VHH binders against LysM domain-containing GPI-anchored protein 3 (LYM3). Designs and how they scored, part 22

Target 1, 370 residues: LysM domain-containing GPI-anchored protein 3 (LYM3), of Arabidopsis thaliana (Mouse-ear cress) (q6npn4)
Amino acid sequence: KSTIEPCSSKDTCNSLLGYTLYTDLKVTEVASLFQVDPVSMLLSNSIDISYPDVENHVLPAKLFLKIPITCSCVDGIRKSLSTHYKTRTSDTLGSIADSVYGGLVSPEQIQVANSETDLSVLDVGTKLVIPLPCACFNGTDESLPALYLSYVVRGIDTMAGIAKRFSTSVTDLTNVNAMGAPDINPGDILAVPLLACSSNFPKYATDYGLIIPNGSYALTAGHCVQCSCVLGSRSMYCEPASISVSCSSMRCRNSNFMLGNITSQQSSSGCKLTTCSYNGFASGTILTTLSMSLQPRCPGPQQLAPLIAPPDNVPKELMYLPSPSPSPSPEFDDIAGGGSSIAAVPAASPGGATVSSSNSIPGNPANGPG
Short names: E, the ipSAE of ESMFold2; O, the ipSAE of OpenDDE; V2, 0.75 times the mean of E and O plus 0.25 times the DockQ between their complexes.

## First folded at step 11 (VHH; framework vhh_6fv0_2)

Design n3 (from m4 with A33T; at its last look DockQ between E and O 0.31; V2 from the best seeds 0.00; counts 0 for: pae E 2.5 > 2)
Fold by OpenDDE, look of step 11:
Structure n3 (fold): chain B 370 residues (1-370), chain A 121 residues (1-121)
Amino acid sequence: as target 1 above (370 residues)
Amino acid sequence: QVQLQESGGGLVQPGGSLRLSCAASGFTFSSYTMYWVRQAPEKGLEWVSTISYSGGSTYYKDSVKGRFTVSRDNAKNTLYLQMNSLKPEDAAQYYCAKPRTYWSGDWLDVRGQGTQVTVSS
């Protein structure tokens, strides 16, 4: 099959799914549907994981979540085939596709992915492969770091509304999706580029290539390190995770600085900044780098996205993508402004100077030696 | 509602030609990359050809390359597939497909009823 994004079988990449809950589900239940880490899923949505028993928190129906997934390459097409679903009572391919997975997959896609299984009768407990859409585009949009969200278009959606919701443009959406016009239909799946921070970790690090959407968080280093993409910036900031796990040392070598520590000292010569930064995870060890810089001014506090409490209800603001209220076309009062006859000053004919320059540069000679 | 209606199928001899048409309605046809797919008896859905929204780019399955030509008339909301030098292996139900996903041809579940192409042996 033809693809806009070519891939090779060896290449994996990170992506996001836009998912709307079809019913009230525990965090772990949602995570299980996609076979993702529940904590990672929460952080992708800037949900505070420090809440007690957060994994058992019930998320409300109609809540929209960003689900972090890994994309593979199958027959030259980016998709995820790692997700399995165990059928329940009264399940149909249609209900699984349209409700459980919110239209991210079609019944036909499920059938094709499970062609070796007789799905004429869907028995309870049948394990189904659920193909999921993926877009990566080499982790870039317009040559800048980006993570792509697969978004199922709803009947109430507009390109402008989607663009606004995800802090992109109609033009960008149209281009990324190779569309001739910004026209969408319900059921379409758009690739939505999200501004993101790309890591600069060494290639030998296991978390090489970490990308975090702007305003979101990710766990790395076996849940020991929490990284964020600073709001309005492409800078990644990492600190010790709030969850209790056994971690390697997070101290910067030959210093008393811990991962995430930043000190600034204003002097007459500028601001001395010392930072203990995360530099990836390798061989079970958290890598840190101490950096010192002199800046003209001390930076303000990093604007990290606020972590939100696990939601009990769908925020009204997220339900109502404000239909752009037609801004009342300002009635341009036809101020019949008076026709002052601004006299057409005659544009002077600048003279075509014929500069003739002749220069004869000479033919230097053929010398022959032995 | 999105509608696709395929036509132009029929019975031909090996080496013969057919021109398939697909009439599109219920969406902005000119905005979408379009696909031809086919399904032979007891076989799965097979990709045949792709044409970009503008018609500027075309792609073909290797087995049909040089024999099939996809085109579109955006003013008429119509997709075409010219099939020349038809082979028995080309016999199938042919579908015009609108993708759900724009970046791949994997989600092609929006199709018409299809048109039958039969190539006599």
Scores: ipSAE 0.679, ipTM 0.867, lowest interface PAE 0.8, mean pLDDT 86
Fold by ESMFold2, look of step 11:
Structure n3 (fold): chain B 370 residues (1-370), chain A 121 residues (1-121)
Amino acid sequence: as target 1 above (370 residues)
Amino acid sequence: QVQLQESGGGLVQPGGSLRLSCAASGFTFSSYTMYWVRQAPEKGLEWVSTISYSGGSTYYKDSVKGRFTVSRDNAKNTLYLQMNSLKPEDAAQYYCAKPRTYWSGDWLDVRGQGTQVTVSS
């Protein structure tokens, strides 16, 4: 039921770009390509940020990352135009589009987005706007919230392989993308629905609409709050971030409970739960909600997805799949997310805008080729 | 591998008509929403028209609505643009395009040579 729709408002929403590094790059260099916070980018891929100087860590070529971006509505089309790229020696529009941005944009679209300048001779140091494709799910179906990943199809990809990798189905991929048949071509861009935890913050919160894919993390409230989405959960768990910043109070009002605290008391009537939850960030204030409830049995501790060490190499096991990705589809129900296998062996495989009017994406079943 | 070949352009007087064709190969044509775009001299690419993969929905730039009609024949792997009441503003190189995003026409592959439409005074 969840589909991508043409947009008619100026609202923004969260989305992910699937990005494969074209060369070894520092965390900060990848983040600067997309104008995103480097720490938030690492957490979106379940990469442990407790390592010293993690923002200067060099990520390996061919690593696949999910890049958290803001998706805007421009002339009825969801796209990001906030990204900028400063040209370097030997850059061409072709190399910028196909290598630097991993095929997420075409050379023609860079030209259209930069129509005020003559790009026939590309000077070093020219600042270019790079339009990037994105989508937001229409969340009226609360039983299947999803965060959309823009995925560039590789030459060896199959629909079944992509579906397995991202814990979805060929039917869902076909319906979400309104495809006439599940036949994909290299260089095409699929919207891949990732299961996610959504928020219910008030509309005036600066992080209104925060959504986190299952098995990953996000920072919000000016780096003061870290939220996570446990695999199989639809609700966020948020706690104070372990990062040195000045933060407003994280205590639930009229209590000694701190954000993220859960207290349980077993009784003859069941389990009494008291929880201090995050309710968004507004006007420099961390909003909290204290709640008390009664349920049949006391739950166990939170089971958050493990963080992984910053990758040095692309996992070798992923080279047998049709993608040089750091985030294969998990086999277990409770574990999902991006990352790399410690069994990786280097270099095992070769790498083996325009203005539009409103569009509707119909949800059709797959048809046979005809 | 994707091949798009445009034809049917030419010189017409204002108020005249042309029918453009686009022959597609190297992909499953019936799976894709298709687009017409154009480029005037010293201008960027401009969207003209969209037709859904089945042909059930069509969309037009406001300045051509009522004058242009997009259609497709999925059995022949061919996209068409009927252009009536042509104006000097319509003079351009016309291209058909296959989308790279299945849900949106912003990320288009323009792979053909195009076909020139010239409107005389």
Scores: ipSAE 0.298, ipTM 0.658, lowest interface PAE 2.5, mean pLDDT 79
ESMFold2 (binder alone), look of step 11: mean pLDDT 83; pTM 0.836

Design n4 (from m4 with L108F V110P; at its last look DockQ between E and O 0.57; V2 from the best seeds 0.00; counts 0 for: pae E 3.3 > 2)
Fold by ESMFold2, look of step 11:
Structure n4 (fold): chain B 370 residues (1-370), chain A 121 residues (1-121)
Amino acid sequence: as target 1 above (370 residues)
Amino acid sequence: QVQLQESGGGLVQPGGSLRLSCAASGFTFSSYAMYWVRQAPEKGLEWVSTISYSGGSTYYKDSVKGRFTVSRDNAKNTLYLQMNSLKPEDAAQYYCAKPRTYWSGDWFDPRGQGTQVTVSS
């Protein structure tokens, strides 16, 4: 085979699909196309989930979203087979592939994945496996943590334009995709490396290998913990999720510090930092680590990606950029027209401060695996 | 517009040889890995062989290893498949294909009408 990424049947990893809506769809409808959690999908795109009834919000046609998926290995090939589609009136394999799934799959690939079903006539209600492309490359790019986006090349794209849009280089794109030159054709699918924050959780954690693209968010620990990848760095910051669910304790042992709590105090010895960090989810338990350190200066505020109001028209580039500004065209992007807050300021306890150190990686838990 | 034109198929006896050609246009041929795939009647497309953009690496389905050789001439924008020791099970419509995904062999888009290979009974 002409595959770049070798894999084995037991190997899974995290990846992203670049999906462009073919029509106006509710958040839940998009999530159903990929069998993904709608809230996790919104957070992967830095969309503020605090809005009322956000899962029923209608997302506009042409909106570009990053869809988080688990990337499997099937017969030595990286792909996902977890997506299923139930056919509707007037569907063809062509319309399903090109419109519904935005060119992430071809009609021929749907036929191959459903070879035990007669697809010459598509009855309404037929369940189809939709194979979807993905790449992981060991979660790295040039020895840095990276999360890979499967991107369908558009007719207006250039390699330089794609590189600019996703904050990478033509050289990196060419190398990742094993291309002889940076020439692309519409309908091609590129693996696009996104700078990311990786976790260092123990291997027994259910969320072992958690990786988050720079400037975005993820839910983990059964929706109990929300993590973000700090802008311009590899530092992961985790706090209790805003969703009301039943959760195990998020208090760091022998303290009143809750997960995500960071305090600093300037002293004669420098800045004394105390942090309560997330260390993975295991056996129904949220693992935390309390750490103390001294630094020369107290760090400034943490640079989290701004949260974006649920869009009804947002430029695709803004949905990806780590620090987007409101659209310059209010007629195109109504979410930027009023008092919409792209940068949210969480209500934190008094005396809390953000840490800017990349060494905020959680330490060993008190009762970890040893 | 990507265009691929296969040729060189025909009728051959078991144990015989054929050389398939694929003329490519509408894209920078020398930048892409290329595939040969085949389709027997009422069967899905089956991957046969892959060659890297430079021709430096070649890959084959197990059932054709040692019998088939893929090659390319980037100056002529042409892909070749030399098929030796042909068996009745090799009878199929053969297509060349440009990849859709650069890291995986399963996302390709055949654009030609193909060329028929028939191995006499």
Scores: ipSAE 0.257, ipTM 0.641, lowest interface PAE 3.3, mean pLDDT 79
Fold by OpenDDE, look of step 11:
Structure n4 (fold): chain B 370 residues (1-370), chain A 121 residues (1-121)
Amino acid sequence: as target 1 above (370 residues)
Amino acid sequence: QVQLQESGGGLVQPGGSLRLSCAASGFTFSSYAMYWVRQAPEKGLEWVSTISYSGGSTYYKDSVKGRFTVSRDNAKNTLYLQMNSLKPEDAAQYYCAKPRTYWSGDWFDPRGQGTQVTVSS
């Protein structure tokens, strides 16, 4: 099948789904729909996981979430087939597709993915494969790290609005999606590139290739390490996770520095910076690196995206993508400005000098010795 | 609303030719890649061909390469499929489809009512 993103069957990558809740759901229920880690899902949305019983928090209907998923390659096409849905009373393929999964899948796609099952009668408790869209584009946009979000276009959406919402451009959206014009229809699914931080972890690390959207968080090292993509930068910052789990040592070797510790000391020669950084997870061990640098000035505090409380309501700001108020057409006051006849000075025809230069560089006779 | 109307199907002998057309409306045709898909009796939907929004890029199923040619006229909002050297295995209901996703060819909806291609054995 034709695709603008060719892939191989063994090639997996990270991706995001844009999902709008169709009803009030617990965090765990939403996570279950996509078979993702609920904590990872929350962090992807910068939701504070330190809240007590956050997994049982009820998320409100119409809330938009970024769902982290693993994108696979099936028959040379990027898609996710890892999600299963157990049918409930009164479910139809249509209700599952349009409501439960918010239009990320069509009834027809569900039918095709489950071709071995007779779906003429949808019995309660039937396990369905839910094919979900995903894109990776090698984790880059315009040669910079990017994570792609599959976004279902709504009737109120505009390309400009979507671009603004996700801090990209209409041009970028158009190009990424190989569109001839920035025209979208409800029900379309756009690949939206999100600026991201790419990890530089060793290839032998189990979290090699970790990528985090700007302003978001991710857990790694068995939930022992929380990493963030610093706002407005491409720098990843990792620290011990707030969740109490049994973790390997997070100390930098031969130092008293712990993972995430940064010390700065201003001196006459500049700012001495010492950082204990995360360097991946391998063989059950958290890898750390101590770095020392001299900078001209001491850096300010890292601008991490603020963690937000689990939402009880949909923030008004997210509902109202302001329809660009039609900027009042500036009443071009017809200033009948007077037609001063600026005399067309005749641009002189500069003469194209034919410089003929003939240079004959001579063929030196390289001698054939014995 | 997106509307797609296929035409040009019919009965042909093996080795014969057909030209399918798809009239598109309800969306900016020139902005979208378009697909041809087909469904043979008792078989699922099968991808046949894709053409980019500009027509600059075309893709084909291996079994139809060299025989089928996809083209489009954006001014007429029309998609075409020239089918030459038709084989019995090409017999199917043919559909034009607008993709929901642009990066994946697995989206065959929305599509038209289709046009029947029959190749006599």
Scores: ipSAE 0.590, ipTM 0.830, lowest interface PAE 1.0, mean pLDDT 86
ESMFold2 (binder alone), look of step 11: mean pLDDT 82; pTM 0.826

Design n5 (from m4 with S57D K61A; at its last look DockQ between E and O 0.01; V2 from the best seeds 0.00; counts 0 for: pae E 18.9 > 2, placed apart)
Fold by ESMFold2, look of step 11:
Structure n5 (fold): chain B 370 residues (1-370), chain A 121 residues (1-121)
Amino acid sequence: as target 1 above (370 residues)
Amino acid sequence: QVQLQESGGGLVQPGGSLRLSCAASGFTFSSYAMYWVRQAPEKGLEWVSTISYSGGDTYYADSVKGRFTVSRDNAKNTLYLQMNSLKPEDAAQYYCAKPRTYWSGDWLDVRGQGTQVTVSS
């Protein structure tokens, strides 16, 4: 098969899927669709996990989420095969592809990935592999860390709107996707480069290659360590996670410094900076590094990426669907599903996108690739 | 709305030739790489050929390399497949496809009825 992103090894990367909920779903139900840790999923979208019973919170239809996945190489093609789906009453391959998985896959691609299962009759309870698109673009000449989001183009999208929404440019989008012009069609899937914080962990760490989009968080080290990536930063800031779990020591050796401690002292000779930072997770051990430096001036307080409350609603057009209750106002009134999943706190108003505009087109793949 | 219409199939003898055409509309044809795929009865789709958006790069499955030539005319919004030295194993319904992803050759849209190629003596 031809590939545009050549891959021929078992090298993997972190990648993201752009997923739009087809109906109201609990956090656990969305996480189950992708076999992803529900609290990690929430933090990837900058959603505060400190709320009681957050995993049972009901997320609204049409909310957009970034779903973290591992991107592998399968027969020279970048895709993920780690997602499985158990069929329900009234499912078809078409409804699974276009509704449940938001057009991230086609019915033909499901058929090809499940060729050893008889799909002529789709019984309830059938377990299907759901192949999903992803990109790593390892070995490009890009000097900045990038995390790639697989984004399904909607009928109301423009390239300029997508570029604004994800803090990139039309030029970068066309170059990454090797396009002849910036014209897109509904159902196209773009690789969207997101600015990110990268790690410098040793290769033997189980979370080697950890990368976090700007404006969001990741959980690692068995839920023990929570790392933030502030807008404009290329380095993550890690501290003990807010979740109550049993964890190995987070103290830097031969010090009273805990992971995340930063001490700054301005003096006539400059700023003395002492930092206890996260260095990866290996063999059940949280690795730390104590660093000392002298800088000309002290930095300000450590900033964290802002968190949002678990969303109850999306654009104002959608707030009236249930009808019988008072309507809260979301910050996302101009965006169908986008605001909660972007690395930046203000996610409002990408290029005129609304769910109420004309020319919305559902995806319509007839048959997948051969 | 994206439309792809294949034509040019038919019955030929082994060793014969056919030229397939794919008329495209509803999208900016010159912005997209294009693909030929084929399907024999009760089989999945098989990739045949790829051509870059400008026509500058072409790629072929090993089973057809040297016998098939893909080309495009961006002014006419038309994709072509010249098939020479046809074999019985080339018999299939042939489809042109527009990509859904730009970085992977696996995510394609097949939207036309296809055109049947039959090879028999």
Scores: ipSAE 0.429, ipTM 0.745, lowest interface PAE 2.0, mean pLDDT 80
Fold by OpenDDE, look of step 11:
Structure n5 (fold): chain B 370 residues (1-370), chain A 121 residues (1-121)
Amino acid sequence: as target 1 above (370 residues)
Amino acid sequence: QVQLQESGGGLVQPGGSLRLSCAASGFTFSSYAMYWVRQAPEKGLEWVSTISYSGGDTYYADSVKGRFTVSRDNAKNTLYLQMNSLKPEDAAQYYCAKPRTYWSGDWLDVRGQGTQVTVSS
């Protein structure tokens, strides 16, 4: 099958789904639909996981979520096949595709993915494979780290609106999706590049290749470490997770610094910066690195994306994609400006300089000896 | 509403030729890569060919490579498939498809009614 992103390896990558809740659902219920970690899902959306019983929080209908998924390669095409759905009363392939999964999959795709099962009668409790769209593009956009979100286009969407919403450009969206023009239709699925932080963890680390969208968070090291992609930066910052789990030592070797600790000391010679940084997870051990640097000025506080309370309502800001207010047609004031006859200065004939240069430089011959 | 209408199918002898057409409406045709797919009786949907939005890039299944040529006229909102050296195994219902996923040819559920190609002696 021809695709813009062919794949030939069994390599997986991180990807995101744009998902709009079709009804009020608990955090765990949403996570279950996609078979993802509820906490990871919340952090992907910068939702504060320190809230008591946050997994049982009811998310409101029409809420848009970024769902972190693993993207695979199947028959040379990037897609996710790890999601299963257990059918409920009154389910149809159409209702599952259009409502439950918000148009991320088609009834036909479900049928194809479940070709071994007779779906002529959809019995309650039938387990269905749900193929989901995903893109990787080698984790880059314009040679910079990026994570791709699969976004289902709605009737109210514009390319400009989508670009603004996800802090990209119409041009970038158009190019990434190999479109001739920035024209979209409802039901289309757009790959949206999100600026991201790529980890520099060692290859032997189990979380090698960790990538976090800008302004989002991720858990790693068995939920012991929370990493963030600093707003407006490509720098990853990691600290101990707020959730209580049994964790290996997070202390930097031969120091009193703990993971995430940053000390700055201003001196006449500059700012001495000491940082205990996360360096991956290997063999059940949190790896840390102590770094010291001298900078001209002490850095300000890291601008991490604020964690938001679990939403009870759809934020108004997300509902109102401002319809581009018709920019008032600039009243071209017909300034009847007067016809001043600017005299046609005669275009001087630039002379054809014949540069002749001949030079013959001779191929030196030399010597054959013994 | 997106509409695709395939035409040009028919009965041909082995070694014969057909030219399929697909008339597109309800979307900006020139913005999208377009696909040809086919479905033979009791078989699944098979990818045949893809053409980029500009027509500059074309792709073919191995089974049709060297025999089929995809083209498009963006001014006419029309997709074409020239099929030469037809074989019995090419017999199928042929569909033009607009992809839902711009980067993937797997979400091709937006298709016309198709046109039947029969290859028989």
Scores: ipSAE 0.757, ipTM 0.897, lowest interface PAE 0.7, mean pLDDT 87
ESMFold2 (binder alone), look of step 11: mean pLDDT 83; pTM 0.836
ESMFold2, look of step 12: ipSAE 0.000; ipTM 0.171
ESMFold2 (binder alone), look of step 12: mean pLDDT 83; pTM 0.838
OpenDDE, look of step 12: ipSAE 0.745; ipTM 0.891

